VH-VL binders against q9umr5. Designs and how they scored, part 196

Target 1, 268 residues: q9umr5
Amino acid sequence: SYKPVIVVHGLFDSSYSFRHLLEYINETHPGTVVTVLDLFDGRESLRPLWEQVQGFREAVVPIMAKAPQGVHLICYSQGGLVCRALLSVMDDHNVDSFISLSSPQMGQYGDTDYLKWLFPTSMRSNLYRICYSPWGQEFSICNYWHDPHHDDLYLNASSFLALINGERDHPNATVWRKNFLRVGHLVLIGGPDDGVITPWQSSFFGFYDANETVLEMEEQLVYLRDSFGLKTLLARGAIVRCPMAGISHTAWHSNRTLYETCIEPWLS
Short names: E, the ipSAE of ESMFold2; O, the ipSAE of OpenDDE; V2, 0.75 times the mean of E and O plus 0.25 times the DockQ between their complexes.

## First folded at step 8 (VH-VL)

Design gg4 (framework fv_mavrilimumab; at its last look DockQ between E and O 0.88; V2 from the best seeds 0.82)
Fold by ESMFold2-Fast, scan of step 8:
Structure gg4 (fold): chain C 268 residues (1-268), chain A 123 residues (1-123), chain B 111 residues (1-111)
Amino acid sequence: as target 1 above (268 residues)
Amino acid sequence: QVQLVQSGAEVKKPGASVKVSCKVSGYTLTELSIHWVRQAPGKGLEWMGGFDPEDGEPVYAQRFQGRVTMTEDTSTDTAYMELSSLRSEDTAVYYCATVSYDWKTGRYSFDYWGQGTMVTVSS
Amino acid sequence: QSVLTQPPSVSGAPGQRVTISCTGSSSNIGAGYSVSWYQQLPGTAPKLLIYGNSNRPSGVPDRFSGSKSGTSASLAITGLQAEDEADYYCQSYDSSLSGWVFGGGTKLTVL
């Protein structure tokens, strides 16, 4: 009787990485059909986010069609951005709860092991030279690179995040906003001990200003202009914030207390 | 590159315990996840357990929980599987195998296998 | 019975195409867990043939291919050769059992 759950993974993940999450769901909501989409796994997670959105879209359509009462999305890390775009580009989605697990919703500006592996000699202060090039925008991680010291380059060069956040105009913006607003609940999860998502408040639509001071969602121009519906969702009571300390980036989908506190209440 | 060499055949009486070893070469045991799979004569493969490649802790199939213990000796690059309270239906070839993550595909597989150890349980 | 269902046997003549099915459920293949395939020649240990639904390890010829759809997976062998006569096993992870599971195995006979 529970709505089916669709899981969208992050950078370099596999469906096996979500085994604990599926076990928790099975324990608390037995009979729930849970599908982890095993597309764009491993190095394919580096492909441009719009390419990933198209592939995941094709995979979710039949699942949503079979569930007239609706579905839930659980989207981890980079996967949360994929899910944001899915909800905007799909005219007919029936998503009830969109659960975003430590996803950089306003972007990423931090040195991480992933970036060191891909760009070993780069630092966060100079990565904008690579990411905001045409070549860099062919990598998913650069699609949500948001350097607060080079806002003009981010706005002009970001082929994904600036568009989906309504930070740069797009012909489809009105339709994307209408589609996104169909979501029942936007559940935002993240925390200060993540160690990868920088600033961690990006998971809650907060982000650095030019002085690297974090401004929360309600101070963001994206929210104030209601560019894709955040202000409308908040007024509707549809945004849930669930911060938790003590959880590292790779543990959001395998922590029982996190599951019980932040995820379980939104699976109907 | 990776090779797994298992200990020799064992004959045990019902109620006894058996401890099978799996020596790793070509790579360091600490960087590998060893799992155990058995096969009764003329029957299929049955997963028993192993060290979870992400958590680093042993996980056992529910059927064997309480009867099986899997350990590792990193100083000798040797993994062990001990099965207690042996029954005649435990007669099988016992295999060790490495479970590896392929970063290119994001997939896990049991990519290298030992030669197998025949354990016969008879009175 | 095994959690993943395979036909007990399949047969074909040299040069033909055979397929071996692996049927799971919503707790394993249907949940998105990938499928691996293993070849076991008589008297030998299993050998990894296909992993992650469709990927071949080095040394496995391209006449072996894998696919996955819904709750099922399939192994296809084209240009069948006498040395392909073996037992074939599919494998996945199962969230309800919290463990890895194998299919019951399929004996391929080359006629």
Scores: ipSAE 0.802, ipTM 0.902, lowest interface PAE 1.1, mean pLDDT 92
Fold by ESMFold2, look of step 10:
Structure gg4 (fold): chain C 268 residues (1-268), chain A 123 residues (1-123), chain B 111 residues (1-111)
Amino acid sequence: as target 1 above (268 residues)
Amino acid sequence: QVQLVQSGAEVKKPGASVKVSCKVSGYTLTELSIHWVRQAPGKGLEWMGGFDPEDGEPVYAQRFQGRVTMTEDTSTDTAYMELSSLRSEDTAVYYCATVSYDWKTGRYSFDYWGQGTMVTVSS
Amino acid sequence: QSVLTQPPSVSGAPGQRVTISCTGSSSNIGAGYSVSWYQQLPGTAPKLLIYGNSNRPSGVPDRFSGSKSGTSASLAITGLQAEDEADYYCQSYDSSLSGWVFGGGTKLTVL
């Protein structure tokens, strides 16, 4: 009786990394078909996010077609941005629960080991020079880089995040908002001990102002203008916020208490 | 450059225990995740357990839980598999192998294998 | 329970193309876990042939190829040679068993 679950991974992930999550679902929801999409694995996860969105779209269509009563999405880290874009570009999606598992929904402004590996001479304060260039926008990490001190460059150069947030004008904004609002529930998961998502409140659509003070979702311009439907969705009672302390970035899909508290209730 | 060299063949009686060693060279044991796979004569490969490549904890196949113990000695770069309460059905070649992550593909595999250790359980 | 099913044997003449199937379930291949293939020559340890569905380690000829679709995977060998006579095993992870699983093996006979 349970809806199929589609899992979308993050940067440099493996399907094996989700083994505990799949085991938890099997224990609590026996018979549920769960699919971790094994596309854009390894170094392919650095491909431009619009390319990944197109590939993942093609993979989810047959799964959704077999499940006319709906599916659930569990989308981890970078994968949560792929999934939000999917909900906007697909006028035929049937997603009930979109579960965003520690995803940088308002962007990233923090140093990480993979950024140091890719750009070893850069820090968060100067990475805008790379990311807000045409070359930089060919990397997925730069597609959601959000430097609060260079907002004009972000708005001009972002080929992905500024568009799906409705921060830059584009001809599809109305259709994308309509499509996104067809989701049944948006479940936001994250926490202060993540260690990678910076600020961690990005997982809840919070982000830095110019002083690096975190403004929560309801204080964000994209919320106040309802640019892609957050205010409408919250008013509908469809946004669930499930913060949890004590979980590092790579452990969100392997913590049983997190699963039972934040994920399990939404896998109808 | 990774080499896995296992201890020699063993003959055991039912009810005894066996401890097979697997010495790593070319890398240190802290860099590798050692798993154990056995193969009964004329039969296929059967995963027994090993150290999880992501969290480093030992995990055992359900059918061996309670009678297998896998340990590592990082000072000698040697992994061990001990199987107790031996039965004739435990007669097999026991292999150690590495489970490794390839960052380019994002995938795990059993990439390096020891030469195998024959364990014969006979009265 | 979830078992990777392989045909017990397959045969071909030198130069021919052969395929070996590996059929899983929704708890292993169908869940998105990747498939690896191993070649075992008589009297030797298994050797990694294909990993991550279709990737070849260094030193494996490109006449060996792998693919995955749905709950199934396939190993293809083109330009069959006498030294390809061996046992072949597929392998994946299974969430219902909480462990790594191997197929039952396929004996490839040349000629």
Scores: ipSAE 0.699, ipTM 0.875, lowest interface PAE 1.6, mean pLDDT 92
Fold by OpenDDE, look of step 10:
Structure gg4 (fold): chain C 268 residues (1-268), chain A 123 residues (1-123), chain B 111 residues (1-111)
Amino acid sequence: as target 1 above (268 residues)
Amino acid sequence: QVQLVQSGAEVKKPGASVKVSCKVSGYTLTELSIHWVRQAPGKGLEWMGGFDPEDGEPVYAQRFQGRVTMTEDTSTDTAYMELSSLRSEDTAVYYCATVSYDWKTGRYSFDYWGQGTMVTVSS
Amino acid sequence: QSVLTQPPSVSGAPGQRVTISCTGSSSNIGAGYSVSWYQQLPGTAPKLLIYGNSNRPSGVPDRFSGSKSGTSASLAITGLQAEDEADYYCQSYDSSLSGWVFGGGTKLTVL
């Protein structure tokens, strides 16, 4: 039998948003038990990511317990960060494939429709004033806001991304790294036509330097220092990078070709 | 608030087609996702199909594939459901309804309903 | 046969609490799709009663409540009133059918 699949959504999503994905899985892997975690939907997806991590943890623990052979995680957009954090804090998870579906794994620094909606009077260049404040960090989006021009503020004020990345020292860094390394495969999916994740390379742990030049994963300090295990995962062949063009952000979970190419192979 | 007003009762013979209309007011048709649900006399509700609230594409229940067509006229804010090759089992009250997304909860529901259109299929 | 299973009928006296169950499967309620409930008075169109498992639209009394667990959902009515006599339907989405699905309906009789 196929391993259970757990789906974690992104901003303002619902379980309905993943209907096509479930259809694809049902068609190609009949009998697979797929669960879209129906937590923190809609506006609630704006709640602090650590709160979300705790909620999702409570939901996945029973599923994992019933699946001693392991489970697969498909985590979309913001959900990809939630899942990475989840795997970092869980010392007993049994995740085989962690599929990060167009997630801002290295953070976000771009003007998007979501940002305009939440902060209509703010541009990305000024959002650090909000996001790196105590009240700003109460919003999920700010939890992974990564301003390359204000690295000091990011490192000191980011209550989520900087911590799970091991960019700021904390007492759990070693343990979180150990926990995350329990994953069988890390499948990174994203593409240049996403239109939301900025830069799109963030889905592959690429990101801007101080000059807004995009550097690849292997050039990032988190990789070079192996702060949360990326270098180790790559070394053992556990990282899969699956870029695809021509897919908008809201279509990653509803594209058959993408599913067959980047998702299905890892649902064994 | 949304109001849905449907066309009047229909009597059809087996093999014929019926087209039921649903006029929308309060909001424009382009702002809504119209679906159709029928109910045979003394029976339960059955979803027939509708326009997907996320991508706007028409989706039909498998049972009605090839026999049902759902269309919209945005100029008159009217949705239509046409069912062909009618059978006696198609005798039912047909409802149009809106499927809406609540951004606060992230949930979909059939939040507004038309008054229903009785379609009788008899020889 | 409906995809979602409901008891065909339930009854209660005025002031009592009644519960209507809605049993689904791993492809609908168990897959994480939310459950809505609808009230249908005799000779009328259905009315949304509960959405998103436990949310009440404006105008729906708080004596109506919904819950979801596993592959099942439940509608609870407290302080039963004569006007509550109606048919009640649960509704969800089914990934195996690629469509919305309703329960078979439950006739509630107020004694």
Scores: ipSAE 0.892, ipTM 0.936, lowest interface PAE 0.6, mean pLDDT 96
OpenDDE, second read of step 9: ipSAE 0.883; ipTM 0.931
ESMFold2 (binder alone), look of step 10: mean pLDDT 88; pTM 0.917

Design gg40 (framework fv_mavrilimumab)
Fold by ESMFold2-Fast, scan of step 8:
Structure gg40 (fold): chain C 268 residues (1-268), chain A 123 residues (1-123), chain B 111 residues (1-111)
Amino acid sequence: as target 1 above (268 residues)
Amino acid sequence: QVQLVQSGAEVKKPGASVKVSCKVSGYTLTELSIHWVRQAPGKGLEWMGGFDPEDGEPTYAQRFQGRVTMTEDTSTDTAYMELSSLRSEDTAVYYCATVSYDWKTGRYSFDYWGQGTMVTVSS
Amino acid sequence: QSVLTQPPSVSGAPGQRVTISCTGSSSNIGAGYDVSWYQQLPGTAPKLLIYGNSNRPSGVPDRFSGSKSGTSASLAITGLQAEDEADYYCQSYDSSLSGWVFGGGTKLTVL
């Protein structure tokens, strides 16, 4: 029957936000066991991403152990980065489909209400001063702040994203790549009307160059060097790209057409 | 802060309809999500429906589909719940409540409640 | 039937600790949905006591606490006082019903 589904939420989010998604899954794949992980909700979603990875890891281990046929992950927004790291640090994961729902896979460079709440007078142009400090790296949102005008600082100071993307060396990089490559499918979802993820192509491993021109995944050094396995996954036919216009950031988990087009086909 | 004031008690015959109102003060209706919960004498709480806080459209519990209609008049900051084809088992206190999202904790709650409206269905 | 199961009654003496359980299933508490608790004094509307499993609204004393594990939740009341005598209801969201659900209620008697 259907593999269990584990849902990992985003920044300032909760389990209740996914009620429509669970309803859609129940309609199309009745009997699917769906667990929305109730960890790091609300302001606790601001905790460092490595701390969140540890907590979510402890929660997913028993679920994966009970499902020898495998599990699917649906990971929303910031949660997609947590899931990226989970797949890398777990040498025993049995994830089939990793569905990344509008997650800033190459980072974020945009003014958001969450950043304004944390740093009221900061603009995207000066957030690098806060985020690339040791203090700033204690906030999840700074762990994936990627200022294209200060890429050297990003590479040196990012305690999370630069490491899991293989943009900076790490002793565990080879093992992380091997573990990540065990995934069956990497399903990337996002779109131009998201309004939060900037650039929106970050959800597809595209990102700004120093002139704020978006370079797509295949032009990124992390892809070309196959740093954590994107080129290998693409060659295997394991990467699915599903862009959709007309969907705002908080609607990815509650849009039926999006679900039927981009998510439903990958829930075996 | 927020205060919810409901209309007075009603006695109805079987087969009739009842429309209960919930006047909101302290905030505007456009800033709140109103839900309806009933409680039969000596029984527990039963959710009937309400406006989804994310999409602003009414959602009804399945057992009331086709019999209940929930509306809002933003000009008077008043929410309404109309229940038709009344039966004796519809005798209950009907409450309106606000549903809010606390972004600091990431949680939803039914945080403010009206005083309740007793609806008695008898012949 | 109630979707969430609570004991119909619980009792304790002033100063004691009591715990009220709320048992759900894989479609509600087990799916990760939060649990809220409400206190209802005789003849009054319910009052929010705990939300999001363990959070207290302003004005609720810290002797009231909530917890959640697996498919169940618990409300703990320490230092029982006479004014705590009331009905207590748990609440969660149920994905199979696409709606909010309440427990059957627990009458707390302070001896």
Scores: ipSAE 0.353, ipTM 0.756, lowest interface PAE 5.0, mean pLDDT 91

Design gg41 (framework fv_mavrilimumab)
Fold by ESMFold2-Fast, scan of step 8:
Structure gg41 (fold): chain C 268 residues (1-268), chain A 123 residues (1-123), chain B 111 residues (1-111)
Amino acid sequence: as target 1 above (268 residues)
Amino acid sequence: QVQLVQSGAEVKKPGASVKVSCKVSGYTLTELSIHWVRQAPGKGLEWMGGFDPEDGEPNYAQRFQGRVTMTEDTSTDTAYMELSSLRSEDTAVYYCATVSYDWKTGRYSFDYWGQGTMVTVSS
Amino acid sequence: QSVLTQPPSVSGAPGQRVTISCTGSSSNIGAGYDVSWYQQLPGTAPKLLIYGNSNRPSGVPDRFSGSKSGTSASLAITGLQAEDEADYYCQSYDSSLSGWVFGGGTKLTVL
């Protein structure tokens, strides 16, 4: 009788990476139907995020249709951005808990092994030249690259994150906000020892200003303007913040204490 | 270029234990995840356990828990599988195999296999 | 007793197409876990034939293809040849067992 759980993976992930998460869910909520969406795996996770949103949308529709009491989403890393867009573009989603595991909700501005693999000679300070080109925007990583020193380029060139955050106008913004606000709970998880998501507070809608000082969610224009519903959700008591130290980026879905503290309470 | 070479056939009495070795060449053992799969004569493949490719800890199939121990000696690049309290139904060919991640597809596979070790349990 | 169900045997004539099914459940294939396929010739160790539902390792002919739908997977062999006569095993991960699982195997005979 538990609501089904849909898992959306991150960059260069596989369904096997979530085996511990599924084990924990089976132990605490036996009989829960859990589906890890087996789409855009490995190198395909580099495809443009709007392409991924369309593919994941097609996969979640029949699952949601079979569960009239609702479903839960657990979305890891880049997958959390896919889920943000899914909740906005779907007029008929029935998501109760949207659990975001260390996802760069306000963007990424940090050197990581993934970026060094794609752009070995680039530093975070010069990636804006690649990412904010039309060619760069064909890579998922660049769709949420948010250089705080070139915010004007980010606002004009981002084909994904600036739009779903309401930082740049879009014809569908009002409908996207209405759809997103149907979510029951927005559960934000992340922590200072992640080592990949930079700044780590991006998982909680915090981000760098032009001096690389982190401003938290309540200081962001997207929150203050309520561009896609964060202020409304917070006032409704629907936002849960669950930071945890000591967890590296690849361990969020395999830490039992994290699961029991931050995830388990939101799986009805 | 990975090659797995297993120890020779063994004949054991019921109640004894057997320790099968799997020597790795072409890579260091620390770079690989070794798993063990057995096959009784005329029967199918059965996964016994192995070292998890992501966390590096041994994980055993439930039916072998308490009877099987898998270890690795990095100084000799050799993996071991020890099965205790042997019964006649443990008569099988035992294989070691590597589990690898392909970043291009985001997939895991059992990509290299040893030649197999026949273990016969008879009175 | 195998967790993944395969037909015990399948047969075909040279040049024909044969399909081998692998039926799982919500705890394995249905949970989103990949399916791999292995070919075992008589007296030899298994050989990886397909991994990650549909990917071929280097050296495997494109006559072999894999697919997955819902809780099931299929291996298709087109242009069947005499040397394809072997046992075929599917494999996935099972979250309820916290381990890897194999199908019971399918013996392919080439008539």
Scores: ipSAE 0.606, ipTM 0.850, lowest interface PAE 2.6, mean pLDDT 91

Design gg42 (framework fv_mavrilimumab)
Fold by ESMFold2-Fast, scan of step 8:
Structure gg42 (fold): chain C 268 residues (1-268), chain A 123 residues (1-123), chain B 111 residues (1-111)
Amino acid sequence: as target 1 above (268 residues)
Amino acid sequence: QVQLVQSGAEVKKPGASVKVSCKVSGYTLTELSIHWVRQAPGKGLEWMGGFDPEDGEPVYAQRFQGRVTMTEDTSTDTAYMELSSLRSEDTAVYYCATVSYDWKTGRYSFDYWGQGTMVTVSS
Amino acid sequence: QSVLTQPPSVSGAPGQRVTISCTGSSSNIGAGFDVSWYQQLPGTAPKLLIYGNSNRPSGVPDRFSGSKSGTSASLAITGLQAEDEADYYCQSYDSSLSGWVFGGGTKLTVL
């Protein structure tokens, strides 16, 4: 009688990458219906995040409708941002646990192999020129690029992250906050050895200031202003923080100890 | 471009072991994931196991666990599948295949196949 | 026994359309694992025909197409040709078996 689990993948991922996660769930919660959404796979993971949100929304609606007791979301890397937006735009979601696996919730500012491959001549200090253009915002990775040295450009040009975080005004902000607050638990997972998510504390709503000093969630304006409900969720006891060292970015969905410690307790 | 060349046909007695080889050319074995699939005469394809392309460790189908061992010799770019305690039911063509990730689609596939090795188990 | 179910045979005439089904369950296709299709001509090794539900490798004609819905997948062949006469196998990953699985195969006869 366990609630169904919906898995939303990240950048350049495959459903095969979640095989160990499904094995762990089957061992500890036998009979759980788990669905890995095979939308926006590979190169399509580069599509604008609002386009991905619309497609994933269409896929989750029938699953949620068949599960009146609720569902759990496990959302990996970029997928965690998709799930953030899903929970805000859906007036009728019935998500109990939203489990965010190493997702850049406050954005990304780091030189990674993915960025070097896509933009080989650009350093993180220069990527704002590409990402904060109208053309750049047609790519998912630029939708959550958050350059702490050009925060004014991020706030003006980000078509996705700045809006869902309430860092820039939007007509739907009040409704998005109300919808997001319906979630039962927000389970945040990440760690210092990830190697991709930069800063790794972005997975816990921490981020760089203009001097590249990390400020934690409780010091962020989005938290202090309660822009989309983080302060309210924390006051309810609904935010779970589960950091773990020794796990690289591609291993969050295949580490048994991580699963037992951070994921298993939230799959009712 | 990638080519898989398998060893020749084998005839074995019940209870014996057979070791089939798969020589890789056009690519380095250390960068490939080789899997093994068999097909009994007139029957369908059956996955036996292979090196997991993400973990790098061998994984075997439950039916063959304890009887099959898959190894790789990177110095000769050759993969091996050894099946022990042979029975007449093990008479089949044994194929090696590469399992590759296509970053463009986010998909794994068994994209290149060897020509097959006929193993006959009879008294 | 195979865990993915295919019809044992299908037939068609040149120029016609045929469809081959592949029925899985909640532990494989239903769990979101993608489907690949393989063509096996008599006396030859299988050849990758479709991967990732609907993608064609280089050299596969566009008259071959794949689709997936719920716990099932389908291979469609339009403009059927005599050279298409072969056995066709679907394949997916199964989380309950922790391994790859093939369908039982479908023999396509071109009349």
Scores: ipSAE 0.818, ipTM 0.904, lowest interface PAE 0.9, mean pLDDT 92
Fold by OpenDDE, second read of step 9:
Structure gg42 (fold): chain C 268 residues (1-268), chain A 123 residues (1-123), chain B 111 residues (1-111)
Amino acid sequence: as target 1 above (268 residues)
Amino acid sequence: QVQLVQSGAEVKKPGASVKVSCKVSGYTLTELSIHWVRQAPGKGLEWMGGFDPEDGEPVYAQRFQGRVTMTEDTSTDTAYMELSSLRSEDTAVYYCATVSYDWKTGRYSFDYWGQGTMVTVSS
Amino acid sequence: QSVLTQPPSVSGAPGQRVTISCTGSSSNIGAGFDVSWYQQLPGTAPKLLIYGNSNRPSGVPDRFSGSKSGTSASLAITGLQAEDEADYYCQSYDSSLSGWVFGGGTKLTVL
């Protein structure tokens, strides 16, 4: 039998968004128990990410308990960050494959149409004034806003991304790393035509330097310092990078070719 | 077993400074991370700061930034906490404590405490 | 006033079970930071009782147990004994303050 699959949605999503993914899994892996977690849907996905992590944790614990052989996580967009944090704080998770589906794993620094309606008066270059304030950090988007021109503010004000990345020191960094390293495989999916994740390389733990030059995962301090286990995971062959062009952000979970190429191989 | 022995009680005037010592035995100071916690009479515990157990750098609570200095003398295995510009509200028992890392669980804890030093600030 | 909220007092008879709650927020317990518990007998320094949410140091009886859920933690004491009369403090780390934080303390009275 196949291991259960747990699906975590992204910003402004619902379980309905994953109807095609469910179909693909059912066709290729019949009998798989797939649970799309219907929590923090719609505008509720704007709630602080730590709150979301707690909610999703409560939902996944019973599923994991009933699956002693392990489970797979498919986490889309913002959900990918939720899942990474979830795996960091859980001492006893049994996740085999963590599939990060077009997630801003190293943060977001883009003012796409997808975000403009939320911050109509703020440009990308000025959003730090809002996001790195105490009240700004009450919004999920700000929890992973990563302004490369205001690194000091990011490191000091980010109450989520900087912590799970181990970029800001805290007493749980070591244990979170230990917990995250329990994953069997980290599958990173994204692509240049996403149009939302900015830069798109963030899905692969790449990001801007101070000159807005995109650096790869291996050039990031979090990797070099192995602050949350990326270097270790890579060394043991546990990281899978699956880039794909021609896919828009809202299509990652509904593209058959993407599923067959990047997702299906890791559902066992 | 780690033992922490602190200096004796202090009486200070407002505006003065106080320096409390914490002598370590059982282990060397270089093997330990010392933190300081105070407790006003009849009140709760308040973390003041300490050395990061990983990089050995001092970290102070925001409330005491600019007014507290934590130092170590490895030759005598003694940690020091100096608090300046004393106020009446600084009247408290000051504790030194070790913050240890448990390799099995990957967690930190304040596992050993000194006996405390009473500091009274009065005009 | 304390970042972590504890009841000011709890009481129980010998042999009973008592629980002490510790309520935090999304910037500390809710952010996944561990909770530790300390026992302070009258006129003495605090003693580590529980660390990492549920771990007991050597020498701490198994009648003491810790748990954490959501933004809260709890210390449970079973088989309450007269010697358990003390103040109990929870502790965690707060990201907004970038430092360790304590609860306000709970006075446990054994009746």
Scores: ipSAE 0.901, ipTM 0.942, lowest interface PAE 0.5, mean pLDDT 95

